# Ledger of designs, part 7: VH-VL binders against Defective in cullin neddylation protein 1 (DCN1)

Target 1, 240 residues: Defective in cullin neddylation protein 1 (DCN1), of Yarrowia lipolytica (q6c0b6)
Amino acid sequence: MVRSDWRAQEIRRVMTFTGSKEKTARDALEKFDWNVEVAIDHILNTPQVDLSGASKVFDKYRNADSDEIDLDGTIQYITDLGLSLEEPTVLAVAMTAGSPSVGTFTRKPFVEGWAAIGGDTLPAQQKLCRSFAESMTSLNADFQKIYKFTYGFLLQEGQRVLPQETAVDYWRLLLTGKYEHLDKWLSFVTEKYKRNISRDAWNMLYEFMLFQAKDPSLESYDEDGAWPSVIDEYVEFLKE

## First folded at step 18 (VH-VL; from q2 with light chain H36Y)

Design w1
Fold by ESMFold2, fold request of step 23:
Structure w1 (fold): chain C 240 residues (1-240), chain A 125 residues (1-125), chain B 110 residues (1-110)
Amino acid sequence: as target 1 above (240 residues)
Amino acid sequence: QVQLQQSGPRLVRPSQTLSLTCAISGDSVSSNYAAWSWIRQSPSRGLEWLGRTYYRSKWYNKYAVSVESRITVNPDTSRNQFTLQLNSVTPEDTALYYCARLKLITMGGIYFDYWGQGTLVTVSS
Amino acid sequence: QSALTQPASVSGSPGQSITISCTGTSSDVGRYNYVYWYQQHPDKAPKVLLYEVSNRPSGVSSRFSGSKSGNTASLTISGLQAEDQADYHCQSYTSSSTYVFGGGTKLTVL
């Protein structure tokens, strides 16, 4: 008298055909009433990302009493990636891992974010960080994503605008060596504008930097265009 | 411009509780961009970090092992200040006490950029 | 007794260079580039002088420089001036997520 675990056999069949992990195969079979062909079709037509590697990295740094990486775990993690805490590449890590705020990671965004780009081990993440650093050497589309991410990442609960001191610190961090007129912009903000920074102002400075690189004399600048008033004031500061 | 203003008793008897207050101006005790610490200084030990508090939807505290059983750091958002409570003090707790800001940049911070004026606390009969 | 070891005192004449050492362990100074130096004048709070081994905040003279080798970090002050007479503290961060300081070094400008 031999009893077979027919569910285990069906799971192995799906795993063999698709190359999926046991959980993926089981979940698909359960979803589709243990119909092997439908489960296989679902898996093959749905991108499958293995989360186990990134999850193990998260486990190494999480707080012992919670499922979060707190400030101390974050410092250890960034250090093990081979990054200095004050280099802009760390913001690419924060974006990739979906960090909700300075000094914190939560499991789901961390694991899904790294797994989506092949960051399945600490060494793989270290290699990806070298690519992040390379992409952050100039004003390009990849850098723009990190730049725009930074505003929301810094915005504290209950704030509608970013404090000027914080904006200035992160403009220095992000734009040193990338925007020729950074010192002029920071002087304008601190000496003339003297207001906290809206998301629109933050985002549109990047667009202005691209515009200024193409037209250094600002001959084609249109004050009636879609620029926020802070950029109009800055252009006036630069020209007069 | 950030300033830290300390207050509290300068003389405490052995076995009692040392209590100090640090009032913050130019920043918030619940700022996402800072953590707040107590540090003391004595001729025999030099500078000694005691504890740190910071806010991320809730308060997180960390204390030096040497004082962990006796110390509490309490933030107060309504008064924009944080306090040090050190229980069961002995003459070895005689020191110049500082509060300090730990500035957080990107994902963390390790150095203290603003310090209070210092409070010399003597523990004796 | 401090977590990091510094000489208790050092002296030099105006115009000379001096070096202050800060020795820790493989779990702090030797593990990370998290070495910080503070200058403290009499009756004043410490003020950050160098961060992450060798970086100077704005307003700090290029006469101050830092380096690290193994478990030992060094602060070098070139062209000594009378105003450099102060206590100097090193600070690091440990693998157990704590902040540790040296015992301090009193610099006397002769």
Scores: ipSAE 0.769, ipTM 0.876, lowest interface PAE 1.0, mean pLDDT 89
Fold by OpenDDE, look of step 21:
Structure w1 (fold): chain C 240 residues (1-240), chain A 125 residues (1-125), chain B 110 residues (1-110)
Amino acid sequence: as target 1 above (240 residues)
Amino acid sequence: QVQLQQSGPRLVRPSQTLSLTCAISGDSVSSNYAAWSWIRQSPSRGLEWLGRTYYRSKWYNKYAVSVESRITVNPDTSRNQFTLQLNSVTPEDTALYYCARLKLITMGGIYFDYWGQGTLVTVSS
Amino acid sequence: QSALTQPASVSGSPGQSITISCTGTSSDVGRYNYVYWYQQHPDKAPKVLLYEVSNRPSGVSSRFSGSKSGNTASLTISGLQAEDQADYHCQSYTSSSTYVFGGGTKLTVL
């Protein structure tokens, strides 16, 4: 019996016992060195997510000549979700669908990301987007996730710091209506600090916003604390 | 701050090729936050978008239907610039040509936030 | 693609309010909220005034406002000043994934 025939038979066996698709059966068998019993047990005990729905959504917007969604496909997709480009909810979509960079999607992270949370259809995804928007109305844990995600999402290959202009644009996008002192911060960054923005600076601003909300006078602010220098400088700026 | 500096001939004969270069400073031609475009302006036609180029694992180009058969937009990463070539020009191609940055935000780009100084190109025998 | 329709010219006195219309189709202005306005002074490149119909970038005066109804977008300039004398252009995105501009409007401050 040729090795190929044997493997085909084992795949069929797994499919028969589990009711799984061929790919699922094959992947499990490969993962467990073609141990049929272990593969069957694994499939039966692992929730199988149907990826077909999300994949169809992907197909609607993908390029004709590649398995990617380009800038125009993305714009149309975002529009069909009921969103505009200048709103934070779009970043939640980028995170959910595993976008590798601004204006593009790839199939695997798109399909897996949406399917994992029940985004199997465009209407389902639209509903999820509304939920995203509702969850990001204030400085909360959900928003913080998007906020932190955004920094890494914007970094280009080989870059360690975010250009100031980009940081400013996205602070306006993300923090308008959420940070009372946003204009002061942006003024500080553009007029005083005048440097590119590190991940630490980006993340610690969020912590500082929470801190400042609890202590508006900043009386308890400790310069010897774990604050980055940019935040120290900002506090000095505020006291002037 | 992003700056765009244009260069190229201002006089082109009919049936020849119009060629312009746009040098980028303060940003990269392969930036994830930008697409690079050519736009022309004339009294008769107003502002007209001609084409764009941007990089995402590969280069993507899109052209206006009105010039699609004659236009090429080429990026040059080594010089951090991009060019316009418009073949078989006629007097109708006489215009003020701009290079511009299409601003990409969140997941798309719709408007142009930085412009070159403009180059008046006259097509005449 | 046909340009968006703008009035060729508008005029107003200092302190007055003027409105510039931009009319497209169901495939551009009517389909998307991606309407932008530019101000262009003589011998200068266009500068963005509004993004997505009514939003002002940093540094743009609150005297500039925008709206959209159906296939028509509008730019309103309140408290007209001499410095507002310029050409104004609307721009949209199309269903063909292209960018379209209006014909431009010359604003004269009397």
Scores: ipSAE 0.905, ipTM 0.962, lowest interface PAE 0.5, mean pLDDT 94
Fold by OpenDDE, fold request of step 23:
Structure w1 (fold): chain C 240 residues (1-240), chain A 125 residues (1-125), chain B 110 residues (1-110)
Amino acid sequence: as target 1 above (240 residues)
Amino acid sequence: QVQLQQSGPRLVRPSQTLSLTCAISGDSVSSNYAAWSWIRQSPSRGLEWLGRTYYRSKWYNKYAVSVESRITVNPDTSRNQFTLQLNSVTPEDTALYYCARLKLITMGGIYFDYWGQGTLVTVSS
Amino acid sequence: QSALTQPASVSGSPGQSITISCTGTSSDVGRYNYVYWYQQHPDKAPKVLLYEVSNRPSGVSSRFSGSKSGNTASLTISGLQAEDQADYHCQSYTSSSTYVFGGGTKLTVL
């Protein structure tokens, strides 16, 4: 039996036992060096996600000359999702679709990210975006994920800290309407702190916002606690 | 603080090439937060976007249809600058030329937040 | 591709409100929420006044407001001041992935 014939037979075998599509069977067999039993077990015990839908969506916005969505494609994509650029929801899209940087998507993370949550079509993605938008209206766990994600997303290669201007822009974007003292914070950052923003500072601001909401007078604030110096300085600023 | 400093000749003869340079400080020509553009201004046409360049996995250029056949925007990472070349100029290309940063926010860029000082380029015999 | 349409000039007295219109097409102003306004004083580069139709960047006076209906965006300046005398430009994004400006409006404060 020729090797090709054997492989075809094994694919058929896997398909028969699992009810999977040929591609799924083939991929599993290839992944496990054509061990039929392992492949079958894998298919049966692993949820199979159809990536074809999300891939078609990607193709609609893909650059003509590369397998990526470029700036213009992204703008159009965001628009078609029913969003504008100056919305926190867009960052949720970036996170979901695994954007590597501002204004671009690559196929694999895009397709896998959307498919994982049922975003197989543009309408499905639109619906999900509406859900994202709802979660962006308050300081909740979902929002915090996006908030934390945003810092890393914005960091450029080789950067250890976020430029202050960028941080300020995105604090305005993310925290407007959610943090009543946002203007004070931004004033502190731009007029007093005057430094780039560390990840710790970024993340701990969120914690501080929650803390401050529970203790507006900051009576229980402990400078000897696990707060970064920037937050300590901010608290001092607030007391002035 | 981002600053854009323009340089280049202010007088160009018809059919020649207009060349300008924009030196960037406070940001990178390959920044993820920016695309770099050329815009010109004239009394007759107002502000006119000419083209942009930005880097992700590769360099991307987009040009206005009106100048697409004659324009080249080139980044220079070594010097942290980008240039404008406009070939076969005519008196209609007489304008105040600006380099500008297209601000990228979240996942796109639409408006220009930093501008060079402008360079008046006159096309005349 | 074609420039957005703005009135060539508008004028008002101090304290008055004026409105500058910016008319595009279904391929730009009518298609996107991406309308921007710039203020340009003599011998200066344009400065952003509004982003996405009606949002004010930090440092921009609340006297500046924006709206959009159909293919027409509008900039309103309330409580007109002498310092508002400048050129105003609208800008949008097109379905062809280009950037388009209006013809500009010269505002004279009388």
Scores: ipSAE 0.918, ipTM 0.967, lowest interface PAE 0.5, mean pLDDT 94
Fold by ESMFold2, look of step 21:
Structure w1 (fold): chain C 240 residues (1-240), chain A 125 residues (1-125), chain B 110 residues (1-110)
Amino acid sequence: as target 1 above (240 residues)
Amino acid sequence: QVQLQQSGPRLVRPSQTLSLTCAISGDSVSSNYAAWSWIRQSPSRGLEWLGRTYYRSKWYNKYAVSVESRITVNPDTSRNQFTLQLNSVTPEDTALYYCARLKLITMGGIYFDYWGQGTLVTVSS
Amino acid sequence: QSALTQPASVSGSPGQSITISCTGTSSDVGRYNYVYWYQQHPDKAPKVLLYEVSNRPSGVSSRFSGSKSGNTASLTISGLQAEDQADYHCQSYTSSSTYVFGGGTKLTVL
């Protein structure tokens, strides 16, 4: 098509100006709606990372018949990282490597994610996992990223809300030892609320945990404020 | 609550195909949080895993080497069930057959948390 | 011919503690913490008792505990009760990505 021909010219312009390879130039142009100046600025201000090391790690665990790490490869990979399958640090790995769902990795997010933070070998990834585990011992900005990532990671195709059983399992996984009132929250969800969990409800629990830590008596809680209804209901449950 | 309900014949003649069905309630056969297996039990072999199916944008199956030439595990999303087909059975296939859920937590799953009621299948002539 | 070795039977009296062993290899029990225990009462399906060596699901009594040393995992039942009379199976996951079970142990409560 005629439009495809002029795009080849713009790719060559970006390659010539930046010294980049064709794929890098094309990816930047597509990301920025074929705006050559913005694509050039992006490439020049973004260090090019070497993906070959993380790609070799991916190759070790990928399914022989496809270019993805399937359930068996995932179990072996997490094991070789020195992690238990049922520890919260695994979610930091899933976030870093851009896992699309439980038990799966795909090449591009895996390789780009690890390469960006120096995870170029399995030993380097193992060392980074020890750092992830340390950062996940308390509520902090890094932990919040992993917490928020988890909802989308768990959500299946065609679902808009997370099944309650799954939400409860992962709240227990993520928040044990981090939220003093976790048992009350889980009791509220299973015994009173009894609904599937929206992304807003998931994210706003984290904000409420921070609020409650600063105001344990909930004296400044505004029942008519910007909290979602699930949190209003929880606060009422706590008063009983 | 998740429940697995098995159905199928209890007597099969040698050389025929053993066919069992596991109907799922309280979960989906295409759930990203589970994988679905067939396991059998006999006095001589104890518990023996036969095969597993799970969904991640497409279906993945894995079978025990001892039966892989004869076994098929098929999911059915419209009926929310999965089946076992074991071809060319012999008396050594006489066993108590279970379907089971493999719950996936974080990035994998290795244990079976819900089991069907069991179906004792006798292969005899 | 199970991949994991368990004693065929064990017995104890009410109130005693008993231990059931599960011995594998350096490619399964000795390599991973992927050891699971199932309790199976007569005419019932197996029920998960412990996962990842020592963790108890909700509803499992603290009388059940697990440990692992080298290639051998152990299930310990303290304060033995009549209702503990059942078959007990261990399970692991192998370096070849397969699920393997022990031969099973019949526990008799005297």
Scores: ipSAE 0.772, ipTM 0.872, lowest interface PAE 1.1, mean pLDDT 89

